VH-VL binders against SUPPRESSOR-OF-WHITE-APRICOT/SURP RNA-binding domain containing protein 1 (SWAP1). Designs and how they scored, part 21

Target 1, 142 residues: SUPPRESSOR-OF-WHITE-APRICOT/SURP RNA-binding domain containing protein 1 (SWAP1), of Arabidopsis thaliana (Mouse-ear cress) (o49570r267to408)
Amino acid sequence: LPADVAMELNGVLGNLNGTKESIKSAKIWFMQRSPFAPALAEALRDRVFAMDDSDRQMHIVYLANDILFDSLQRRTNLHEFDNEALAFRPILGSMLGRIYHFPQNKEENQSRLEKILQFWASKEVFDQDTISSLEKEMKSGP
Key: E = the ipSAE of ESMFold2; O = the ipSAE of OpenDDE; V2 = 0.75 times the mean of E and O plus 0.25 times the DockQ between their complexes.

## First folded at step 13 (VH-VL; framework fv_zilovertamab)

Design u1 (from t5 with heavy chain Q104E; at its last look DockQ between E and O 0.62; V2 from the best seeds 0.59)
Fold by ESMFold2, look of step 13:
Structure u1 (fold): chain C 142 residues (1-142), chain A 120 residues (1-120), chain B 107 residues (1-107)
Amino acid sequence: as target 1 above (142 residues)
Amino acid sequence: QVQLQESGPGLVKPSQTLSLTCTVSGYSFTDYYIHWVRQAPGQGLEWMGSINPRGGDTSYNQKFKDRLTISKDTSKNQVVLTMTNMDPVDTATYYCARDLFFGEYYFDYWGHGTLVTVSS
Amino acid sequence: DIVMTQTPLSLPVTPGEPASISCRASQSVSSYLAWYQQKPGQAPRLLIYDASNRATGIPPRFSGSGYGTDFTLTINNIESEDAAYYFCQQYDNFPYTFGEGTKVEIK
């Protein structure tokens, strides 16, 4: 990541909270830097691993969801993953696994993560094989 | 069955503080944001603000930020709107409405609404 | 704030005929637009989300279209129970804002 983009990301994540306003604002920022999507997605995963607050971890998952949904609406080929889906696919399993096994609010978080995976499946954000792989990685740990 | 119900005083004097309660049932309280939306008589709808009942984070329409507080009581499945320094222009029907904890921004269920009149 | 302008504000209709309501945003809201129906003395009811998706339980005679700044709600085969106010809402940018509403009346 260029140093200026990395500093901007720190600011964006510092303002991120449990409001949909903050999550949408962060998503807008992310989408304007789509050439950096793979590195940005990795940075989001790394931030989830660095956190010890499952509420803040979940906010990053909600951000990822908003990014994936926005990019899905822009997808040019229904059967091919868009740029953002490709960027997030390799890091989502471990990101979700970190939260899935986090002891704070564990049962509620597990339920929410399963609902989010089902949402992604129902909206065809990812194909069923990819959803199955993400679920397997999530449940087996980071 | 999903239900949202507003309750509170129907009449408030100018400069007083309004407190309204939204009580929810038929779903998991923490799965949905609660929003407050008001409608002055004969006018359109106006979004006031929202609360994430998991963690309590709030978002406010800037128009109201200096006098509006939204809070929650998870044990009672309630969200409370508090608005200070009421004025006759605040006379409206106040609704609570919900949207999902992630990804959705439109309101699938609304309360019945409660009319609040601000008059001396 | 994004201003949502609806036209017409009053729409007399004949049962069995189609009707359409226009909603214009003061800046692009992409597809982040919902339509609601509000009958006298009742809370709004969600009809359409994301500009064109019908909400669960909404009859097929309701449809939405548009992207960016210009949106249309179409009601085919108007029925007497469709007499109501209809509002658009944008959710692209905060604060959420609503159109002024269109009163649909059976003539």
Scores: ipSAE 0.722, ipTM 0.874, lowest interface PAE 1.1, mean pLDDT 90
Fold by OpenDDE, look of step 13:
Formats: structure tokens, C-alpha cells, sequence
Structure u1 (fold): chain C 142 residues (1-142), chain A 120 residues (1-120), chain B 107 residues (1-107)
């Protein structure tokens, strides 16, 4: 990531507090920088691994969800992955795995993450094979 | 099954404070947002505000910002609406509704609503 | 605030005929648009979410379309039980806002 984008990302994530407003604001910021989606997605994963707060980890997942859902709604062809989906697909498994096995609020967050995967499946954010792969990686842990 | 139920006084005097309770059941209380929506007789629907039962963060319609407070009691699976300085114009059926979150921010379940009449 | 404008406000329909209700947003709400049905003395019932998805248990004769600012609720082969008020709602931005409502009456 360019230094300026990385700095902005830090600011965005610093303001991410789990509110709908903060998530939406972060989503909008992300969507405006779609060419960096792969690098940004990786940075989000790295942030999840770096933080020791399960709530804040989940906030990043909620952000990812809003990004993916928003991008889904903009697809010309529902069956073709959009830019954001392609960017997140390779990193989501490990990201979710970190949270899934994090000691704090483990049971609650496991349930939520499973629901999120179900949501992505039902909305066809990802195909079933991808969902299965993500689930497997999530449950196997980092 | 998912259920939302509003409860509170059906009659409030002008300048008094309204307190309504939304009791939820049939799902994990902290997983979904609760919204308050009111409807004056013969009128449309008006969004008042919402609360995240997990973190307690709230969002308010600016129209009600100065006199509306939404709170939660996790131990009772309840969300409480408090609105001060009630006026006859606030006479309405008040609904609580559930937000699905996770990108599904529409209201899939509503309470039956409770009529609140503001009159001297 | 995003203003939701419904047209028409009153819609008389003959059984078996289709009914269409328009909802226009003052700014784009993407697909974050829902339709609700409300009968007298009842709470609103979710019909359509995300502009074009039928809620669980909603008959196929109800359909939604649109994106951005212009949305349409269509009721095909309208039945007497469909007499009600219909509201659109955007949930893209706070404050969430509703249309004025459309009264569908059966002739």
C-alpha cells in the first residue's frame, strides 16, 4: 500500500467502533479505493491478528461484510465475483480463523461468524465451494 | 419464535415523560438492533431511533434528539424508550422492530404496537 | 434526510389486475429499500427487502424492482386480501425514512 493510503487506513480503523455509522464510513472509504482492495483486505487481516480485543476484531468482520454486501449489490452478473469479493476471498479464512479461536467471547463470536458465513452463502457473495473452504479454514484455526 | 412486544402507559399528560418497553424473545437479544418507529393516527411511519443491545450505542432521529433516550436492560431482554415533554402531537402508535444486521438492515419483525395518547 | 416519495397515494384496483406503486428517493439508496404491508389495526409486515427480494411467506405475486432512486412494488393478480397500505423504506442512511404510504383499495 502507498504510505498515504496506509496512514489513512490506520485512521479509519482507529475510528471503527462497531457503530453502523463507523462501519459505513469505513466501507465508503474502502470502496473509494477499490484498486487497492487486495492490499487493503490483507491489511485488515493483519490488523485482526495484531489486536487482542475480540470486539474490535469483530468490527473488522462487520466492515468486511458491509463491503462485500455493498459490492454484491453492484454486480452486473450476480454469479461473477466482484473486485472486493476477489480481494477478500484469499484472506477471509485466516481472518475468521483468528477470531473463531480467540479466547475472548469465543462461543458468541463463533456463532456470529457461522451466521455470517451462512449469510454470505445465502446471498451468494461467494459460491458454495468457497464458503466451504472458508469455513474449513476458519474452524481449523491459524 | 421471534417476538417483540411493546408495553407502557396508553395515556400520558402533556409535558410528562413517556416510557415504553420493548420486550424481545425467541432469539439472542444482543445479536440484533432494536428500532423504535411511531405512527400517528392515519399517518405514515416515522423512525425515531435505535440501539445496539450489545454495545449500547444508539442512533437518534434528529427530530427527537433532545428529548428521546433509548436504553437497554440485557438481563430482561428489554429496550426502553424514554421521551420527555410529551405533546398531543406525539399521540401515535409506537412500534419496536428488529434489525437483522449483517447487511440486512430492514425490519423483519415488529411488535404489535402500543397506542399512546397524549391528552390533558 | 432522504425523502421517500410514493405515488400514487391512493390506488383503486380491480381484482385480478396488477397494481404498481412507485417509490422515489431524493438520493440514491442503492438497494437498501424495503416494502411493507400494513392492514388496519396491525403492525407493518415486511414484503420486500433489498429492493427485489421477497420476504419469507410472501406470495410470488408480490415483486420489487429498482435501484438507486427509483423503485417499484408490483402486485400481480391482486386479491381482495391485498387491500392495505403499502410503505417503502430506505435503510441506507440514518435517519431511516419511509414513504407516505399508498392505500390500495379493491374495486
Amino acid sequence: as target 1 above (142 residues)
Amino acid sequence: QVQLQESGPGLVKPSQTLSLTCTVSGYSFTDYYIHWVRQAPGQGLEWMGSINPRGGDTSYNQKFKDRLTISKDTSKNQVVLTMTNMDPVDTATYYCARDLFFGEYYFDYWGHGTLVTVSS
Amino acid sequence: DIVMTQTPLSLPVTPGEPASISCRASQSVSSYLAWYQQKPGQAPRLLIYDASNRATGIPPRFSGSGYGTDFTLTINNIESEDAAYYFCQQYDNFPYTFGEGTKVEIK
Scores: ipSAE 0.435, ipTM 0.841, lowest interface PAE 1.5, mean pLDDT 94
ESMFold2 (binder alone), look of step 13: mean pLDDT 90; pTM 0.914

Design u2 (from t4 with heavy chain Q104E; at its last look DockQ between E and O 0.81; V2 from the best seeds 0.67)
Fold by ESMFold2, look of step 13:
Structure u2 (fold): chain C 142 residues (1-142), chain A 120 residues (1-120), chain B 107 residues (1-107)
Amino acid sequence: as target 1 above (142 residues)
Amino acid sequence: QVQLQESGPGLVKPSQTLSLTCTVSGYSFTDYYIHWVRQAPGQGLEWMGSINPRGGQTSYNQKFKDRLTISKDTSKNQVVLTMTNMDPVDTATYYCARDLYFGEYYFDYWGHGTLVTVSS
Amino acid sequence: DIVMTQTPLSLPVTPGEPASISCRASQSVSSYLAWYQQKPGQAPRLLIYDASNRATGIPPRFSGSGYGTDFTLTINNIESEDAAYYFCQQYDNFPYTFGEGTKVEIK
């Protein structure tokens, strides 16, 4: 990940708050750096692991959701995942698991994460086998 | 049944402060952002701002940022719009509307609106 | 701010006939566009989201199309209950902005 992109990411995530405006702004920034998507997705997962605030962790999940939906609009082959879906697939299970088992607001966050997974399944962001695998990994822990 | 209901004064004098309340029912209050949208008579709709009902974070249309405050009372399932220095051009129907805590940026439910007239 | 322009502003229609309402954005909003219906004395009602998806309970005679800057709401087989105010909303960028609205009237 180039050093200037990593510095910009720290600024973007520092500005990420509980407003949809901040999440949308972060998504726009991310999509302009689509070639770095695998490294950026990994950095988002790493930030969730470093956080001690489940509200801040959930904001990163909402950002991931917005990225995945923006990229879904651009998917040309219904049977293949787009660039961002491929980038996020390997890190989502552990990212969600970290939050799923985090003690702050645990029951509420578990409910929200289950709803988000069901939403991704219903919109075919990922296929059903992938959703099942993510759910299993999420519930088993990071 | 999901319901949003605006309440407040129908008449406000110039320079006074408006306070409108959006009371919600039929769903979990913390699962939806509440937005305020207004429509002047014979004109289009204008988004004013929103609040995250969980953390209380707000976003404002820059047009209103110096006059507008949006706040919440979770125990009453209420969101309050406060707008200072009202002017006759602020005469409008004021609506509250909701969107989901993630991924949705459109409003699946609106209130019926309340007309606020600003005149002497 | 993204300006949303609707045409026509007033649309008299005969029951059983189709009608179309146009919404044009001043810059691309991709597919981040919704359509609403508001009947006199009632709350606005979501019809279409993400440009072309019908909201729950919306009859199939309502359809949306478009991408980028040009969008259309089509009402096939207009019924008397469709007399209402219709408006679009973009949600690609903040602030959210709305079209001026179209008043559909049965003639």
Scores: ipSAE 0.731, ipTM 0.884, lowest interface PAE 1.4, mean pLDDT 91
Fold by OpenDDE, look of step 13:
Structure u2 (fold): chain C 142 residues (1-142), chain A 120 residues (1-120), chain B 107 residues (1-107)
Amino acid sequence: as target 1 above (142 residues)
Amino acid sequence: QVQLQESGPGLVKPSQTLSLTCTVSGYSFTDYYIHWVRQAPGQGLEWMGSINPRGGQTSYNQKFKDRLTISKDTSKNQVVLTMTNMDPVDTATYYCARDLYFGEYYFDYWGHGTLVTVSS
Amino acid sequence: DIVMTQTPLSLPVTPGEPASISCRASQSVSSYLAWYQQKPGQAPRLLIYDASNRATGIPPRFSGSGYGTDFTLTINNIESEDAAYYFCQQYDNFPYTFGEGTKVEIK
């Protein structure tokens, strides 16, 4: 990532406080920088791994969901992955795995993450094979 | 089954503070956001604000920002609306509603609403 | 704030006929648009979410369409029980905002 984009990302994530507004603002920021989606997605994963707060980890997952869902709604062909989906697909498994196995609020967050995967499947954010792969990686742990 | 129920005084005097409680049941309290929406008699719906019951983070309509506070009591599965300096124009039915936490931010469940009349 | 404009505000309909309500947003809300039904003395009930998805338990005669700024709620083969107010709501941007409501009356 360019230094300026990385700096902005840090600011955005610093303002991610669990409010709907903060998540929306972060999503908008992300969507405006779609060419960096792969690098940004990786940075989000890295942030999750660096966090020791399960709630803040989940906020990033909620952000990822909003990004993916927003991108999904803009697809011209629902059966073709959009830029954001392609960017997140390789990193989501490990990201979710970190949270899934995190000691704090473990049971509750496991339930939430399973519902999130189900939601992505039902909305066809990812195909079933991808969902299965993500689930396997999530449950296997980092 | 999922249930939301508003409770509080049906009558408030001008300049006094309104306190309403939304009690939820039938699901995990901290999984979904709670919103407050009001409706003046014969009028449309107005979004007031919301709270994340997990961490207590709030969002407010700017219109009410200076008067409105939304809080939660996790031990009671309750969300509380507090609004100061009530005026007759604030007479309305007040609803709490549930927002789905993940990707579906519409209001799938509502309370029955409670009428609050502001009058001397 | 995003202004949601509904038309018409009053809609008399003959049983068996279709009813269409328009909701226009002052700016694009993508598909983050819901429709609610409200009967007198009752809370709003979710009909349509994400512009075109029917909520659980909602009869097939209710449908939603649109994207961006222009949305339509359609009630096919209107029934007497469909007499109510109908509201659109955007949840794309804060503050969330509702349309003024449309009163559907049965002739």
Scores: ipSAE 0.521, ipTM 0.867, lowest interface PAE 1.1, mean pLDDT 95
ESMFold2 (binder alone), look of step 13: mean pLDDT 91; pTM 0.920

Design u3 (from t4 with heavy chain Y101F Q104E; at its last look DockQ between E and O 0.78; V2 from the best seeds 0.68)
Fold by ESMFold2, look of step 13:
Structure u3 (fold): chain C 142 residues (1-142), chain A 120 residues (1-120), chain B 107 residues (1-107)
Amino acid sequence: as target 1 above (142 residues)
Amino acid sequence: QVQLQESGPGLVKPSQTLSLTCTVSGYSFTDYYIHWVRQAPGQGLEWMGSINPRGGQTSYNQKFKDRLTISKDTSKNQVVLTMTNMDPVDTATYYCARDLFFGEYYFDYWGHGTLVTVSS
Amino acid sequence: DIVMTQTPLSLPVTPGEPASISCRASQSVSSYLAWYQQKPGQAPRLLIYDASNRATGIPPRFSGSGYGTDFTLTINNIESEDAAYYFCQQYDNFPYTFGEGTKVEIK
């Protein structure tokens, strides 16, 4: 990541709160930097691992969802993953797993993560094999 | 069955404070944001603001931010709109509506609305 | 704020015929557009989300299309119960904004 992009990301994530306005603003910022999508996705996962507040962790998952949906609407062939889907696939399993096993609000967060994963399946953000792999990674534990 | 119901006064005098309550049922209160939208007679709809019922964080349309407070009472499944310094131009039907805790930014369920008239 | 312009504002129709309503945004909203139906004294009902997806329980005679700035709601084979107020909403950027609405009337 270039140092200026990394600094901007820290500011963007610092402004994430429980509002949809903040999440949409962060998505817009992310989509303007699509060439950096793999490194940015990895940085989002790293931020989730560094956090000790499961609500803030969940806000990053909602951001990832919004990015994937923005990207999906631009996909010309549903059978081929777009740039953002490819960038997020390798980091989503561990990101979701971190929150799934986090003790704060555990039952509610597990329910929400399962709903998000099923939503991605129903909208074909990823194929069924990928969804199954993500679910396995999420539930497998540390 | 999902239900949203607005309640409050139908008449408010100029300069008074309006308080409206949105009571919800048929779903988990913390799974959906609640939004307030109003419609003046013969006019279009106007988004006013929203609240995250889990964390209580609010977003306001800048037009209303100095007069508008949205709050919640989780134990009663209620969201409350409070708007100060009411003016006759604020006469409108006020709706509450919901959207999901992630992703969705459109409203799958609305209340039936409550008419508020601002008049002496 | 993104201005949403609906045309026409009033649309008389004959049962069995199609009707189309246009919604134009002052800047691109991508596919972040919904359509609602509202009958007098009733809550609005979601018809279309993400420009073209029908909400659960909405008959297939309702369809949406468009991307960017120009969007269309089409009601094919209109029925008398389709007489209502129809409006669009953009949700690409805050504040959310709505079209002025179109009153569809059976003639």
Scores: ipSAE 0.699, ipTM 0.878, lowest interface PAE 1.4, mean pLDDT 90
Fold by OpenDDE, look of step 13:
Structure u3 (fold): chain C 142 residues (1-142), chain A 120 residues (1-120), chain B 107 residues (1-107)
Amino acid sequence: as target 1 above (142 residues)
Amino acid sequence: QVQLQESGPGLVKPSQTLSLTCTVSGYSFTDYYIHWVRQAPGQGLEWMGSINPRGGQTSYNQKFKDRLTISKDTSKNQVVLTMTNMDPVDTATYYCARDLFFGEYYFDYWGHGTLVTVSS
Amino acid sequence: DIVMTQTPLSLPVTPGEPASISCRASQSVSSYLAWYQQKPGQAPRLLIYDASNRATGIPPRFSGSGYGTDFTLTINNIESEDAAYYFCQQYDNFPYTFGEGTKVEIK
């Protein structure tokens, strides 16, 4: 990532506080920088791994969800992954895995993450094979 | 089954503070955001604010930011709306409502609503 | 704030005929648009979400369409039980805002 984008990302993530507004704002910022989607997605994963707060980890997942869902709604062909979906697909498994196995609020977050995967499946954010792969990686742990 | 129920005084005097409680049941309290929406008699719906029951983070309509506080009591599965300096113009049916799922910010479940009349 | 404008505000309909309600946003809300039905003395009930998806338990005669700024709720083969107020809501930007409501009356 360019230094300026990385700095902005840090600011955006610093402002994630669990409000819908903060997540929305972060999503908008992300979507405006779609060419960096792959690098940004990786950075989000790395942030999750660096965090020791399960709630803050989940906020990033919520952000990812909003990004993916927003991108889904903009697809011209629902059966083709959009830019954001392609960016997140390789990193989501490990990201979710970190949270899934994190000791804090483990049971509750496991349930939430399973629901999120189900949601992505039902909305066809990802195909079933991808969902299965993500689930497997999530449950296997980092 | 999912249930939301508003409770509080049906009558408030001008300049007094309104306190309403939304009691939630039938699902995990901390999984979904709770919103407050009001409707003046014969009028439309107005979004007031929301709270994340997990961490207690709130979002407010700027119209009410100086008067409105939304809080939660996890032990009781309750969300509380507090609004100061009530005026007759604040007479309305007050609803609490739930998001269907994170990322889907429409309201799938509503309370029955409670009428609050502001009158001397 | 995003202003949601509904038309018409009153809509008399003959049973068996279709009814269409328009909701226009002052700016694009993508597909983040919901429709609610509200009967007197009751809370709003979710009909349509994300512009075109029927909520669980909602009859097929209810449908939603649109994207961006212009949305339509259509009730095909309207029934007497469909007499109610209908509201659109955008949830793309804060604050969330609702349309004025449309009163559907059965002739």
Scores: ipSAE 0.594, ipTM 0.883, lowest interface PAE 1.1, mean pLDDT 95
ESMFold2 (binder alone), look of step 13: mean pLDDT 91; pTM 0.922

Design u4 (from t4 with heavy chain Y101F; at its last fold request DockQ between E and O 0.94; V2 from the best seeds 0.88)
Fold by OpenDDE, fold request of step 16:
Structure u4 (fold): chain C 142 residues (1-142), chain A 120 residues (1-120), chain B 107 residues (1-107)
Amino acid sequence: as target 1 above (142 residues)
Amino acid sequence: QVQLQESGPGLVKPSQTLSLTCTVSGYSFTDYYIHWVRQAPGQGLEWMGSINPRGGQTSYNQKFKDRLTISKDTSKNQVVLTMTNMDPVDTATYYCARDLFFGQYYFDYWGHGTLVTVSS
Amino acid sequence: DIVMTQTPLSLPVTPGEPASISCRASQSVSSYLAWYQQKPGQAPRLLIYDASNRATGIPPRFSGSGYGTDFTLTINNIESEDAAYYFCQQYDNFPYTFGEGTKVEIK
């Protein structure tokens, strides 16, 4: 990840405070830098692992959701993974797993993550096999 | 059954502070953000601000930022709107509405609204 | 702020005929557009979200279309119970903004 993009990412994540506005702003920033989607997705996962606040961890998941949904809406072929879906697919399992097993607000966050995963399935962000794999990895833990 | 209910004074004098309460029921309080939207007589809808009931984080329309405060009381499943220095131009029906904690930015449920008249 | 312009503001419709309401955004809002119905003395009711998805319990005669800046709410085979105000809302960016509203009246 270029140094300037990394710096900007830190700023964006610093402003990610759990408001709907902050989440949407971060998504817009991300979508404008789609060529770096794989590296950015990895950076988001790493941030989740570095955080000791379950609310802040969940905010990143909300951001990921908005990115994936926005990318879905722009797909030329709805049955093919888009750039962002491909970027997030390899890192989402571990990201979700970190939060799913985090002691703080564990039960509530587990419920929320399951709802998010169900949403991805219902909207076909990922195919059912991918969803099942993500769920398994999430519940297995990091 | 999902319920959002606005409550507060129907009449406020100019320069006074308005306090409205949105009481929610029928679902988990922290699963939805609460928004305030008002509608002046014969006018369109105007988004005022929102709050995340889980963490208490707020967003405001810049138009109201200086005199609007939104807070929550988790123990009562309530969100409170406080608006200072009320003026007759602030006469409107005030609604609270919800959207899901993730992915949803439209309002699936609204309160019935409460009319607030600002008059001497 | 994104300005949402609805046309027409008043729409008289004969029962059984279709009604069409337009909503134009001052800039692209992608598919982040919702439609609401509001009857006198009632809370607004969500009709359409994400431009073309009907909310739960909404009759099939209601449909939404559009992407970017131009959106349309269509009510096929209008019924007397459809007399109401209809609003569009963009949620592509903050602050959320609404159209002026369209009053649908039954002739």
Scores: ipSAE 0.931, ipTM 0.961, lowest interface PAE 0.4, mean pLDDT 96
Fold by ESMFold2, fold request of step 16:
Structure u4 (fold): chain C 142 residues (1-142), chain A 120 residues (1-120), chain B 107 residues (1-107)
Amino acid sequence: as target 1 above (142 residues)
Amino acid sequence: QVQLQESGPGLVKPSQTLSLTCTVSGYSFTDYYIHWVRQAPGQGLEWMGSINPRGGQTSYNQKFKDRLTISKDTSKNQVVLTMTNMDPVDTATYYCARDLFFGQYYFDYWGHGTLVTVSS
Amino acid sequence: DIVMTQTPLSLPVTPGEPASISCRASQSVSSYLAWYQQKPGQAPRLLIYDASNRATGIPPRFSGSGYGTDFTLTINNIESEDAAYYFCQQYDNFPYTFGEGTKVEIK
C-alpha cells in the first residue's frame, strides 16, 4: 500500500463506530481506491486480527459486506467475480473465523456472521463452493 | 409478527420538551436500527436520526442535532426520542422505522405514527 | 444534502392503464433508491428497494427502474387501491432524503 493510502485507511477504520453513517463513509472511501482493493482487503483482515473488541471487528465485516454489495451492483457478468469479490475472497475465511471464535458476545456474533454468509449465498456474491469453503474455514478457526 | 408502536403526548406547548417512545416486538431488538422520521401535515417525510440498539450509537440529521436525543431502554425493547424547545413548526406525525444491522439502508417496517401538535 | 425531485406532484390515472412517476436526484445515488406508498392515515409501505427490486408481497404491476440520477416507478394496470401518495428515498449518503411525493388519484 502507498504510505498515504495506508495512513488514510487507519483514520477511516478509527472512525468506524457502529453507525450506518460511518460504514457508508468508509465504503465510499474504499471504492474510490478500487485499484488497491487486494491490499486494502488484506489490511482490513489484519485490522480484525489486531482488534480486542468484537463489536469493532463486526463493523469491519459490515464494511466488507457494503463493499461487496456495491461491487455486485456494478458487475457486468453475473457469473464472473468482480474486482472487489476477487480481492476479498482469499481473506474472508480467516477474518470471519477470527470473530466467530472471539469470546466477547460469541453467540450473537456467530448468529450474525451466519446470517451474513447466508445473505452472500442468496445474492450470489460468491458461488456455492466458495460459500461452503468460507463457512468451513470460519467454523474451524483455530 | 413484526410490530413497531409509537407512544407519547399528542399535545406539547411551545418551548417544552417532547418525549416519544417506540416499542418493538416480533423480532430481536438488537438486530435492527431504529429511525425516527416525521411528516408535517401536508408535507413530505423528513429523516431525523437513528440509534443502534445494541451499542447505543446515534446518527442525527444536522438540522436537529442541537435539540434531538435518541436513546434506548434495552430491558423494555424501547427507543426514546427526546426533542427540546418544541415550536409549532414541529407539529407532525412522528414514525419509528427499522433497518437491518448490516447492508440494509431502506425501511422495511414502520410504526403507525403518532401525531404531535405543538400549540399553547 | 441530496435533493430528490419528484414529477409530477399530482397524477390523475385511469383504472387499467399504466402510470409512471419520476424521481431525480441532485447527484448520483447509484442504485440506492427506494419507493414507498402511503395511503391516507397509514404508515408508508415499502414497494421497491435498490431501484428495481420489489419488496415482499408487492404485486408485479409495480416496477422500478433507473440508475444514477433518474428513476421511475411504473404502475401497470392501475387499480383503485393504488390511489395513494408515492415517495422516493435515497440512501446513498446521509442524511437520508425523500422526494416531495406524488399524489396518485383515480379519475
Scores: ipSAE 0.794, ipTM 0.895, lowest interface PAE 1.0, mean pLDDT 91
ESMFold2, look of step 13: ipSAE 0.759; ipTM 0.893
ESMFold2 (binder alone), look of step 13: mean pLDDT 90; pTM 0.901
OpenDDE, look of step 13: ipSAE 0.542; ipTM 0.869
ESMFold2, look of step 15: ipSAE 0.739; ipTM 0.883
ESMFold2 (binder alone), look of step 15: mean pLDDT 91; pTM 0.911
OpenDDE, look of step 15: ipSAE 0.829; ipTM 0.934
ESMFold2, fold request of step 16: ipSAE 0.783, 0.779; ipTM 0.896, 0.899
ESMFold2 (binder alone), fold request of step 16: mean pLDDT 89, 90, 89; pTM 0.878, 0.896, 0.893
OpenDDE, fold request of step 16: ipSAE 0.597, 0.889; ipTM 0.887, 0.948

